VH-VL binders against Cytochrome b561 and DOMON domain-containing protein At2g04850. Designs and how they scored, part 13

Target 1, 131 residues: Cytochrome b561 and DOMON domain-containing protein At2g04850, of Arabidopsis thaliana (Mouse-ear cress) (q9sj74r43to173)
Amino acid sequence: QQASIAWTYHPHNATLDLCFFGTFISPSGWVGWGINPDSPAQMTGSRVLIAFPDPNSGQLILLPYVLDSSVKLQKGPLLSRPLDLVRLSSSSASLYGGKMATIRNGASVQIYASVKLSSNNTKIHHVWNRG
Below, E stands for the ipSAE of ESMFold2; O stands for the ipSAE of OpenDDE; V2 stands for 0.75 times the mean of E and O plus 0.25 times the DockQ between their complexes.

## First folded at step 4 (VH-VL)

Design c13 (framework fv_enfortumab)
Fold by ESMFold2-Fast, scan of step 4:
Structure c13 (fold): chain C 131 residues (1-131), chain A 123 residues (1-123), chain B 107 residues (1-107)
Amino acid sequence: as target 1 above (131 residues)
Amino acid sequence: EVQLVESGGGLVQPGGSLRLSCAASGFTFSSYAMNWVRQAPGKGLEWVSYISYDSSTIYYADSVKGRFTISRDNAKNSLSLQMNSLRDEDTAVYYCARDRLEYYGSGTPFDYWGQGTTVTVSS
Amino acid sequence: DIQMTQSPSSVSASVGDRVTITCRASQGISSWLAWYQQKPGKAPKFLIYAASSLQSGVPSRFSGSGSGTDFTLTISSLQPEDFATYYCQQTYSFPYTFGGGTKVEIK
């Protein structure tokens, strides 16, 4: 578990600011962090930010996704198809900030995010994985 | 005790060059992102450049991009700013500043600052 | 670029006064906002991070509030050592930007 997280909750506007640090298993791998406000402790249904290398350019990119039941992600170095992930919609938990920085010559990544939480949902659990 | 000490400032003519250095002590320099911030006489603070702890990520303010180069030597605990094609508008006190959180790339404020070194660009 | 607007640019106050300084971002920055204090001839000193979190060693008379675009720094009971210029800074997006500063001077 080569990962850490720091976060700050702002109750006046129900926002969560966070910074997630993760290390890639391989140069062609991915690192993801997210939340599942509907079903804690499940990857399916999670709103995630996934950092992975663009196949054409090799540049690391960060994209938001909602993981649905049709998507298969493996734990570990093999990733089925990052581009098969369902893109996050604005009708889901609002993710309004996402940026990243590569560290350790690209071996690790820091993901910064701002999430607006539902005013009726005070229970959230974060998830992370890599492949 | 965290300490940052800048050096290399001076008087230079427009179009000239200067190299600023920042010597770090009292913390694990190789674990922190570093920044350069400047302040023109009687004016406010202006962010100049950022470098991640491993040099893999570098950013510049548009006003200096293409003219300034930030670099670091983790073995020597030093940060540098190479300044080329200097303009009157570059006249300022230059501060080096440390990101607050170890191993964070960006998004954290600057918890320690050096004393500053003065750069004057004048004909 | 995210513009940071501070108001007022200057305020005259007496020891014991409550001083309020505001900072507004041109777009939402969540709570990625810091406050700094700068005394004449000195480097800036870090006061507050994440809009409202006080740095260790900073007196409790300093407090920050706000999120999104509107932020406030409050000094509940001004002391002689608090006469200085105060700056807000967003670290939400590069390039990082500072407010224009608010000078707190003696009345």
Scores: ipSAE 0.008, ipTM 0.544, lowest interface PAE 12.8, mean pLDDT 77

Design c14 (framework fv_enfortumab; at its last look DockQ between E and O 0.04; V2 from the best seeds 0.00; counts 0 for: pae O 10.9 > 2, placed apart)
Fold by ESMFold2, look of step 5:
Formats: C-alpha cells, sequence, structure tokens
Structure c14 (fold): chain C 131 residues (1-131), chain A 122 residues (1-122), chain B 107 residues (1-107)
C-alpha cells in the first residue's frame, strides 16, 4: 500500500521529528526512508534508514546508510557505507502488532527519526523505497 | 590514498581574477560534498564555500559572496573556485576539503589538500 | 552566524602534561563540532567529529567532550609531536565557522 509521513519541525534547535509509515512486501524484504541533500529524484547520495530482519534472529533492525554510485536498488537492504549518525540524533523502527509482530508481506512498519537541519535550509528532499 | 591537489594559485593585482582547481583521487568524488577553506598568512582558518555532491547547492561566506563561484565537474573529478574582483584580504593559502558524509548540507572536513597560495598585491 | 570563541590563544606545556583547550559557540550547536590539528606549513588534520568521536588513526590521548555551547579538546599526556595549532569548527549551520585557534608549544 501507500506510504505516508508525519513530521514536526522545531525552529529553536532546527530539528525535524518524523515518522515514516510503510509496508514490507516479503518476509526477507526491506523498507527504506531517507533524504537527498541534492535532488528529490535521485537515490545516489541519499542518507537512508533501512528497516529489515536480522538474518540470525528475524528481529526488526534499523540501520543508517549513505548510498553511493556503486549501489543498485534491489529487493533486500540497500547497502552503501555506514552513516555515523552525526546529523541523526535518534532513530527507531517498530512493527504494527506489538512484540508478536513479524516481518511478512503486508506487515506495517514505522520508522522514527529526529534529524538536525541547517537553519538556512527548511526544504527537505526525501525518498523511500522497498523491496 | 585519498588525495586532493590544488592548483591555480599565484600573484594577482587587486581587482584581478584567478581560477583555482582541485584534482581528486582515491575516492568516488561524485558522492561527496566539497569545500574551499582559506588561511591568511599568520591567521586562522576561514571557510569560503561549499558545493553539494551533485553541484545543485552552493553556499558562500559573506566575505566572498558575489565574487567567488564554486563549481565541480564530476566526470573529471575536479573542483573549481572562480575568484573575481580580488582584494588584498583574499591573500591566503586556499585548501580543497572533502565533506564528511552526514544527513545535512553542513560539513566536517575529513581530507584536505596541501593548499595553493593566492597573493593579491600590486 | 555562529561565532566560535576558542581559548586559550596559546599554551606552553611539558611532555606528559595534560592540556585542555576550550571552544564556546554563540548558540546551541548540539554536538555538531569538529577539532583539527595543524602543524606549521601543513594542511589541517581532522581529529574529532561530533564533539567526541575520534577519527581513525588518531591517538587515544586525544579526546573531545561537550554539547550545546561548551566544548573541550583534551590531550591526556602531551607528546613532542603534538606541537601544533588546534582549531574547533561548528557544523551546525552555514556559514561554517572556526575558532581562532590554540597554539600548543612544547617546553
Amino acid sequence: as target 1 above (131 residues)
Amino acid sequence: EVQLVESGGGLVQPGGSLRLSCAASGFTFRDYSMNWVRQAPGKGLEWVSYISSSGSYTYYADSVKGRFTISRDNAKNSLSLQMNSLRDEDTAVYYCARGFLEWSYEDYFDYWGQGTTVTVSS
Amino acid sequence: DIQMTQSPSSVSASVGDRVTITCRASQDISTWLAWYQQKPGKAPKFLIYAASSLESGVPSRFSGSGSGTDFTLTISSLQPEDFATYYCQQANSFPITFGGGTKVEIK
């Protein structure tokens, strides 16, 4: 189904709090949300949070990435280089259905993030995808 | 392995122009924001300009805005700074600096070139 | 614009001493702060990002701390190769600004 986003901007400390709502399309899939500092249509250079199952435990995990030109969008996690979380002050992900929820086709996921934005830039180019 | 090599510095008269360049190697240039930072003789560091990885966004220090133009050629792995209407206070070593990967447009500078010297005098 | 006030302007210390350098921002910058080392005639070297994270290859005697407006760089046991000028830099917003520098001189 469709994805949606809710957000609140805090001008005093230039912080954007957001929640991205998406769905998985397979039990081994992924859901990603992020921003591109250059272009809303381009995945290369995007700073992305990707939710996917831990291959050993099946537990939902959320990891930050920076997508580079070597990365292709495939079903599965988007891989690039680790993001050091410098501008990302907090993040988490959860599945609809509480502690018994599992990743499967149609499973709903919420990705929460708090990001620091430049006080000189209030326009955010965001991207999302799933596989 | 990461290398940044500046060139194009020299002696110019006030009101003159120079074009600095920075050749990048050892990393995927098009994925990184780039900056120019300068240092006047015996003085501290002063940020000059920023350009985003695609070249779509640029920012300038007030002291150079309207006179300097930052640009990049991602096919050539090259960063440039066009400096017009040069003044005595533009005399400095100019460093090419690679932006650190982060979630905003503002940068840390994890790799620096050795600099190119610009001297503005009669 | 965010002004970065760095102190002291210089410090003389002996090998083995603990050296502390402070940096104050004119407004809250959270942890968006870096430290650089510069030796005479050389380009700056990246030491610390995000106020406290050491760049790869930086000796563990260097540490950074602080958030908001007050930040410190500490060299726990000064070595002869630590003679240099140190700069803080805020990365909170454009224009990017540096502190005035602190020259560390080995006695």
Scores: ipSAE 0.015, ipTM 0.633, lowest interface PAE 7.1, mean pLDDT 81
Fold by ESMFold2-Fast, scan of step 4:
Structure c14 (fold): chain C 131 residues (1-131), chain A 122 residues (1-122), chain B 107 residues (1-107)
Amino acid sequence: as target 1 above (131 residues)
Amino acid sequence: EVQLVESGGGLVQPGGSLRLSCAASGFTFRDYSMNWVRQAPGKGLEWVSYISSSGSYTYYADSVKGRFTISRDNAKNSLSLQMNSLRDEDTAVYYCARGFLEWSYEDYFDYWGQGTTVTVSS
Amino acid sequence: DIQMTQSPSSVSASVGDRVTITCRASQDISTWLAWYQQKPGKAPKFLIYAASSLESGVPSRFSGSGSGTDFTLTISSLQPEDFATYYCQQANSFPITFGGGTKVEIK
């Protein structure tokens, strides 16, 4: 598979620890992972982490977004709303393998995040996509 | 510039009703959960009600459950609290407050309105 | 419900003093605690979230610490504008609950 996810939910402190593995289709592509807290398994309303390489430096960039009717997941700059990373977790989300290096075709990326989830939710459905 | 402006408070007799409103501006209202928090004269803060960003989920303090209804209109950037069967104990300043965390219903409140006063008196 | 107990209920202090306010949760709330400042006749102001993270624009003399059940808010060098009532709030579970408040007043 070109994507996989591992997560651990800690009910006593209402945190989700996750590690998402994705593969870029091209050097200028993107990979995204997220959840919809109001409507699980629906794209609209999802809070997503989008990873893509900076075209100038080749460094991996991780940006949070909320998906709504104005969001288009495509290469290049996204014009829709970014989210504040601090609002997703008690600590910042991070990328594995971000370096001053060119991302080759088929290169994998790993996204690590620790996020606050509702303590009364027992089911988590994620969404992911790439371009 | 984030602004929240409450209105609709006033003096009402026990058993009466009031509808509070909160007008939001300076941010994308539909992306944020909203809350009502009240404060009785000379007392501390008491959380009253929560509504999710879409309006699909609501939660209430036990003291108001069945009497108060929280709602929102994302097209108008407005939050409302319908208060029925009011009691002396509901006398307070009512604040509209914005939720901070993206994925949690239980939340912190990063912006507050100025408050609107509700007085329930016979 | 998670009960939040603040101590002291009031403290008298002078400008330049170090002030420490304590908040205790009746159950483990991890780090899901915020601190607010409220001046008379005004709405509360967001100071600290996740027990120790300072909100943007809040002076560095404010700091928070703790996890589990015991938390503290510290003002390292009290300024005239800091005389106010301070509240802790848990975000671990519904219903959301606040501490009873600590009034920091002029000595």
Scores: ipSAE 0.018, ipTM 0.672, lowest interface PAE 7.6, mean pLDDT 77
Fold by OpenDDE, look of step 5:
Structure c14 (fold): chain C 131 residues (1-131), chain A 122 residues (1-122), chain B 107 residues (1-107)
Amino acid sequence: as target 1 above (131 residues)
Amino acid sequence: EVQLVESGGGLVQPGGSLRLSCAASGFTFRDYSMNWVRQAPGKGLEWVSYISSSGSYTYYADSVKGRFTISRDNAKNSLSLQMNSLRDEDTAVYYCARGFLEWSYEDYFDYWGQGTTVTVSS
Amino acid sequence: DIQMTQSPSSVSASVGDRVTITCRASQDISTWLAWYQQKPGKAPKFLIYAASSLESGVPSRFSGSGSGTDFTLTISSLQPEDFATYYCQQANSFPITFGGGTKVEIK
């Protein structure tokens, strides 16, 4: 299943509300969405929210990362560093099927984010990937 | 330790040219936007130019548009500012400043160099 | 362009004093505001953005507040090392612009 995104932009406060819809390809996989402030072509260098299973509980976790330029795409969660989320007002992730759903190949996930944009910027280089 | 070291400042006549450089170390240079900010003697801070991490995007203050060119060499961890058609009002200490990693393209400046002095005078 | 107006341009204070610096934007910049500290002969130093300290070395006596057009930097109890010039900067849009600065000097 291909990814999709829905969004609403609020001009009065320059806030972008979005919901990214993705699909896991493995029980230990990851799904990421974010913004690349320089290039829309790749995840590397992006500021991303990555959804993945908690290694202890198996529950869905969503964490923000800066994907360092040295990071290569891998099967499984990518190593990255925490992101200062000054412009991220809120974020969450959920699996289709609710709290009882499990991460597996074909599991659908939605990543919600509310991002504050600059008032004169209507172009966002959003990126996504999975592994 | 993050370090930014500017160089290339000096005395130049009006209409002249000068090239400033900023050597970066202590961080993954290619991942960060960079900026030039200047400060005239006894005056406040003035943003001059922005360049994105890969160099794909550049922005300039109106006061320098068409005269200054910002560039970077990520392989050499170097930032440059080519200044042409210099004017008296360009006299300032020029700082290179690292853009703080944010979701947007706009920056705060979390690290600054020591600055290099540019004096434009006849 | 967004103009940033700081007030006062200078303030004389004593150690232990509460110091408040105001920054006003010519238009709504949400919370895209940063503060910098600059000491004589030195480069500016990033202080805080929004209402949070970015650098670990920034003392808790520094706090920021405000949104929209009006912002404040507060030093709850001025220390000897706090005598400096402070600048606000908007990161809402290009061109990036700074306030005119506020010099905090010893009374």
Scores: ipSAE 0.025, ipTM 0.693, lowest interface PAE 4.8, mean pLDDT 88
ESMFold2 (binder alone), look of step 5: mean pLDDT 94; pTM 0.957
ESMFold2, look of step 7: ipSAE 0.015; ipTM 0.640
ESMFold2 (binder alone), look of step 7: mean pLDDT 94; pTM 0.957
OpenDDE, look of step 7: ipSAE 0.006; ipTM 0.607

Design c15 (framework fv_enfortumab)
Fold by ESMFold2-Fast, scan of step 4:
Structure c15 (fold): chain C 131 residues (1-131), chain A 122 residues (1-122), chain B 107 residues (1-107)
Amino acid sequence: as target 1 above (131 residues)
Amino acid sequence: EVQLVESGGGLVQPGGSLRLSCAASGFTFSNYEMNWVRQAPGKGLEWVSYISTSGSTIYYADSVKGRFTISRDNAKNSLSLQMNSLRDEDTAVYYCARELIAVAGPYYFDYWGQGTTVTVSS
Amino acid sequence: DIQMTQSPSSVSASVGDRVTITCRASQGISSYLAWYQQKPGKAPKFLIYAASTLQSGVPSRFSGSGSGTDFTLTISSLQPEDFATYYCQQLYSYPLTFGGGTKVEIK
């Protein structure tokens, strides 16, 4: 399986816990998941958590990014700008990231994130990709 | 570094008003939920109010509902608490606190301000 | 409202002692519980969230356990800097509520 997502909703505090599963195309590739509060059908403007090999250490790391029109997520080194924490206010959600677990000897990754909803039954629009 | 600095406390007569402010720095204020917590002299912590990142969702403790108004200005990185119809029992140190959600879903207050003292007395 | 009951209200202890503080919720709160430490004249400091997850930088002698309604904070070997008041908090539903606090004082 290339990608899947599971979530658990906590109605008393309006929080959605997410677990995204993705499989890397190559050992030097990346896997990302996130949300776009303004344009659900577009990658540009998305706040994402991206798992990729750190160029300095070679270890897999997870960093938050904002995707602007200049960002290219392709096979190889990621050139986007990092953020220290992704928290995103929108009409439907605030995204809190930052954990991952590698699976299948590093061939796949699970990314854990939480989303706080403004109200119950609010739709969340998400994006994912890999390179 | 993350900092929260409260101001606006003071001595006020019963029935009076005060406006508390919390100045945030060292983080993207607009991405965090905020809370006010108070502590009466020699007593424990009491949650007062919550405001969402956009300011659209607000909750109050029953003891202050109708008298206190929480608000935020994301352009100025500031949180406010307008306190009207103050009573002797509102005497306390007031803290602002930043709310963080853990990956597993539980919330917590990861940073607190130093507090500002409000004394309501005749 | 969810009532949080802490016991004991105070405990006198010596350096090296094991200290346990109990927090009970009036209804199930899953693991939506945090623990805070407060020293006199200072703001509370965050210690533990999700009932058992220690904040980075908090000494390993601190641990939390429990789920549902019964929770415990343990200090396995009390140090001089640990003399403080400890509070539990439920963040399961609004209004948010704190326990009454437990003062850990020098024996």
Scores: ipSAE 0.000, ipTM 0.534, lowest interface PAE 12.8, mean pLDDT 76

Design c16 (framework fv_enfortumab)
Fold by ESMFold2-Fast, scan of step 4:
Structure c16 (fold): chain C 131 residues (1-131), chain A 121 residues (1-121), chain B 107 residues (1-107)
Amino acid sequence: as target 1 above (131 residues)
Amino acid sequence: EVQLVESGGGLVQPGGSLRLSCAASGFTFDSYWMNWVRQAPGKGLEWVSYISSEGSTIYYADSVKGRFTISRDNAKNSLSLQMNSLRDEDTAVYYCARVTMIEYGDYFDYWGQGTTVTVSS
Amino acid sequence: DIQMTQSPSSVSASVGDRVTITCRASQSISDWLAWYQQKPGKAPKFLIYKASSLESGVPSRFSGSGSGTDFTLTISSLQPEDFATYYCQQYNSYPWTFGGGTKVEIK
């Protein structure tokens, strides 16, 4: 079980509530989930929530990013810029990390988020990755 | 190993109903998004419907919306498609297919052998 | 919806020949394209993902290339078991769409 997602779309306010479960591929890696509200299912322009452990403290950090066409989502450092929150009517995210256990490929994480879509388009396609 | 076995196809009159089932084995079914894809006689592949791993997110092709209902029972490792108000153009082989979980992968890595639905007067 | 167009609709070739199948998207899909092989009376079999990544167990004579809107599937030395219809599928944008298929016939 590497990743799963559950979500509920609320048409009355165009809000998507989600819960994403992921597993890090390495102890220093990252796990990300997102959508592209302007062009659903395109990677470029996707608003992504990325979880990764702080190198100094080991605490999980959750930050919103936008994927730029000049940046590849790969193993190692993240080159994407922070998400411009004013371009999303609402961007709230909660990280709910269960108990961390020693496993061969790192740790698991759950990401809770609420996203308001900019259009009446209900055709959505999510993207996820890890590195 | 990974297996998907469809059942429930048959001959039905226009306006009739059929329920298709797909039995999954050899993988953690409750972790995967699942699809139905159909193929009319002598024609190409057409995506029909998809359902998230927990059953909370569901989408349908415009051609079947309002008539077909996709569902899953994770305790039984089973995927279903309830087909109502069947039309001649719904005649096809219906495949159960798994959506891959690898990086940005919404392609279908495993398919069942299909079950034939014939809608004829 | 993104429309996928395959050409030719059919091609005849001899065993040992190089066969090229093309797939064109109505808008850019980067490299989010898969190829499937379907033999008569059988379910589709996954061959290639991300335009050029060959699935384990698929013979090395199969290869994929392309990016953006234009994609190619190549069989470098056609074998009798390659008689089949080949389909491309984009997975860049919902809804997922397939090409119309290219039937490979041995002369």
Scores: ipSAE 0.000, ipTM 0.517, lowest interface PAE 15.7, mean pLDDT 72

Design c17 (framework fv_enfortumab)
Fold by ESMFold2-Fast, scan of step 4:
Structure c17 (fold): chain C 131 residues (1-131), chain A 122 residues (1-122), chain B 107 residues (1-107)
Amino acid sequence: as target 1 above (131 residues)
Amino acid sequence: EVQLVESGGGLVQPGGSLRLSCAASGFTFSYYSMNWVRQAPGKGLEWVSYISGSSSYIYYADSVKGRFTISRDNAKNSLSLQMNSLRDEDTAVYYCARDKVPYTIFGEFDYWGQGTTVTVSS
Amino acid sequence: DIQMTQSPSSVSASVGDRVTITCRASQGIRSWLAWYQQKPGKAPKFLIYAASSLQSGVPSRFSGSGSGTDFTLTISSLQPEDFATYYCQQADSFPLTFGGGTKVEIK
């Protein structure tokens, strides 16, 4: 399976526009992309955007989550409620504005997001997963 | 097994050109930012150039701007450095180096090649 | 450009010694600092990333500390294979810059 990322940095407002491409394991699965501002090598603690198809309509739903020891990602649609956006803020990065997801050929997804970085730091450590 | 192998070094006259290559294997090359770092004989390390996995970000040290061009061919798992208008101060061992974290502009290098020697002299 | 100053430029030490190498940035770099080890005729080896995180496979006697402008690499009990030149490198902003190196020599 495949994943890729492309980005454009906008110095005037310290934002990083991202386009993440990922593939689903199953038609009812999920694909996620995010950052971990506290522990670059760990998935737990990551602030992620997770895309999954609505079981009723088949349309993609894009929701923000924080992955911690109390949040268990399942191989199907997530059962946990999305966390508030305030929980996605960090000292050096936040997920905001312009986020969307599109589906390609029923098996892959593109996630578009804008990440606000500190004016002097474009460093982010991102993670991705699927289920 | 991650491997980086440089080639293309040699003896060249001032004002001449050389093209360095770095062959990558053992990992998904397109996911990683790549760098060139050089070391003059008996001296320390000097960062030369950076290219992101998609080639969307490219940076150069001021000493080489306008003379050196970094590029990559992800289909061939290769990194290149085109060096024009070479000067005595460009004499060094040139290393290619991989950023530690894929999909990022991390700038800290977990794997290095063996180096290829460039000597600029008549 | 961010200048990286290492001290000392060289240190003579014996097996079993605690060796401390310092690195100072001319401006704040948060925790975006790497440490490398280089032996004669060899490429550098990655030791520490993000100022204090030990690279997989590196012995636990190596440790890094610091943030902002002042950083330290410590070898708690020097072994024969640790005689080498050590470099710090900032990764906060471009251009990326290295310290001048510290040579750890046998007494």
Scores: ipSAE 0.005, ipTM 0.535, lowest interface PAE 14.7, mean pLDDT 74

Design c18 (framework fv_enfortumab)
Fold by ESMFold2-Fast, scan of step 4:
Structure c18 (fold): chain C 131 residues (1-131), chain A 125 residues (1-125), chain B 107 residues (1-107)
Amino acid sequence: as target 1 above (131 residues)
Amino acid sequence: EVQLVESGGGLVQPGGSLRLSCAASGFTFSTYDMNWVRQAPGKGLEWVSYISSSGSTKYYADSVKGRFTISRDNAKNSLSLQMNSLRDEDTAVYYCAREYLDYDSSGPLYYFDYWGQGTTVTVSS
Amino acid sequence: DIQMTQSPSSVSASVGDRVTITCRASQGISNYLAWYQQKPGKAPKFLIYDASSLQSGVPSRFSGSGSGTDFTLTISSLQPEDFATYYCQQYYSFPYTFGGGTKVEIK
């Protein structure tokens, strides 16, 4: 099981490109990678990308969303809250995304995401989970 | 089959208002960024507005800022453009376009992979 | 705003001809450029992304090249269905901007 995160910052347009490299724990499992610029020790407020295989097509389904106490983690589009502009109270950070793609090479997956950072605050904390 | 169908165009006088709609089908609308692009008679393409997949982030061309408002309803698979204080220069065919993100070894790729057939707006004094 | 300038504005060509269209950005946009084809009365169709990557299903006679500020679209052997107007578009930053278009018309 291996996982790594790569990123590239484009200062001209304040865009952060991210790539998550990982291997699925099981054929029906999911892999999540997230950014929490506000509270790194807590999942609430975290921006995450969840990828899991579609049983029908075999292609990866990528669901970007922000976790909050009202959202239950489950499979399906009902949990899809695209990475978008988020105003965060404690960090003064504003981040937006919503653009992402997946590339699969066998059991390995690469999740690409682009997020545009506001000029306010760019402190970013990484959170990684799988299920 | 991916399909985008625009409606709401018509003839309006300067200073008037129109609301354009784009009905999406054949894909998960809530996961795609959307754009409006227009084309004046005999002229080239001009980007008008962008809205993120959730609807929280919006951008506008300087020529329409303060007059046009882009919005979407993901539950109804629809994109809208509210056009106020219309001017003769806003006369054009308006297209809605789906923006897809792709990646290769060079980096992120963004492009308008599907377009509607367009709806005509004519602003005449 | 990034200004995109296309040249020529029109070109007269015959079937079998090699056609080249140029697109110039007012500042560096890396490879973040797409090309579209538009036939009269129709919506634009996507052809090329990342300056040189051909969309699946687009004939191999189409090719794109360039990076930074100078880009070209080439049709190596023009076919009857290729008579259309072609547009470049930068997606490096907002606002997105298109070139003025190049009309490829029958000679």
Scores: ipSAE 0.000, ipTM 0.530, lowest interface PAE 14.0, mean pLDDT 70

Design c19 (framework fv_polzastobart)
Fold by ESMFold2-Fast, scan of step 4:
Structure c19 (fold): chain C 131 residues (1-131), chain A 123 residues (1-123), chain B 107 residues (1-107)
Amino acid sequence: as target 1 above (131 residues)
Amino acid sequence: QITLKESGPTLVKPTQTLTLTCTFSGFSLSTRGVGVSWIRQPPGKALEWLASIYWDDDKYNNPSLKSRLTVTKDTSKNQVVLTMTNMDPVDTATYYCAHSEFLYDSSGHFDYWGQGTLVTVSS
Amino acid sequence: DIQMTQSPSSLSTSVGDRVTITCRASQGISNYLAWYQQKPGKAPKLLIYAASTLQSGVASRFSGSGSGTDFTFTISSLQPEDVATYFCQQYYTTPYTFGQGTKLEIK
């Protein structure tokens, strides 16, 4: 269950560029990473990026979610509305450098994303999970 | 083909509650990435988004009207219901329901619309 | 809320003319902008989403461009059936908001 994260903060526009590295439990599983940009100490309101393989093509799909009180962590992916905080575009497994991208290398995945932080928020706490 | 149709009363008295039903075909509101939204348009004016409900039962209401709005779905009947309390003459408008599908990282553009139903609020 | 302002509010042109309508957002919305056509007595019809992507089945004379706060909608050669009101809409964040509309008429 290896996971690591690297980031670069850009103060001019209050954005955080990140690269998250995680591993899948199974070939049909998912890997997620998230933060709460508005209330770092709360789970509710966390913005989560979930990567999973398309069952048909095997290509990785990367989707943003918001974790709120209506969503329970369960076996399988989180079921929530797409994230509205970060204006990200889904990308193929070979694409990166966009605001949201993913690359798969065997059982591992790298998620590249940019997150806009509140100008008042000096705290950054992140979470990750997989299923 | 995706189709939607609004139904409900065409005349409502001030202070009463409006209930509108959107019945659809050609898609399921259990499909990941799918949402149904309510949008209204007063005669001769701009469109105003009211509320959205998504495949996972997640709901978003326009903050200006949030206390008055309830949106529910019945996936087995292919229906979405909008309830709006305390109706006022200013709420006179054509009410539409519309389909949206998650494309890339968003689901807020409306690709198929019902025909609309005019609701007049008058004493 | 994000305010969407369209220009012009109305215009009258001739068949075959190039028509341009603009839409300005009060804050940055990236490319999360859609354009709709609404004919009298009908529901709106999606023409363009993601600022520049043409909806399937929509005539190629319609196009969109722009990002951030400034967006443009163009009809390369106006046809009689294009008489309608055109609306822009941001879907960057809720509440989703629409422009006031541009009424397009033929002389």
Scores: ipSAE 0.000, ipTM 0.533, lowest interface PAE 14.8, mean pLDDT 74

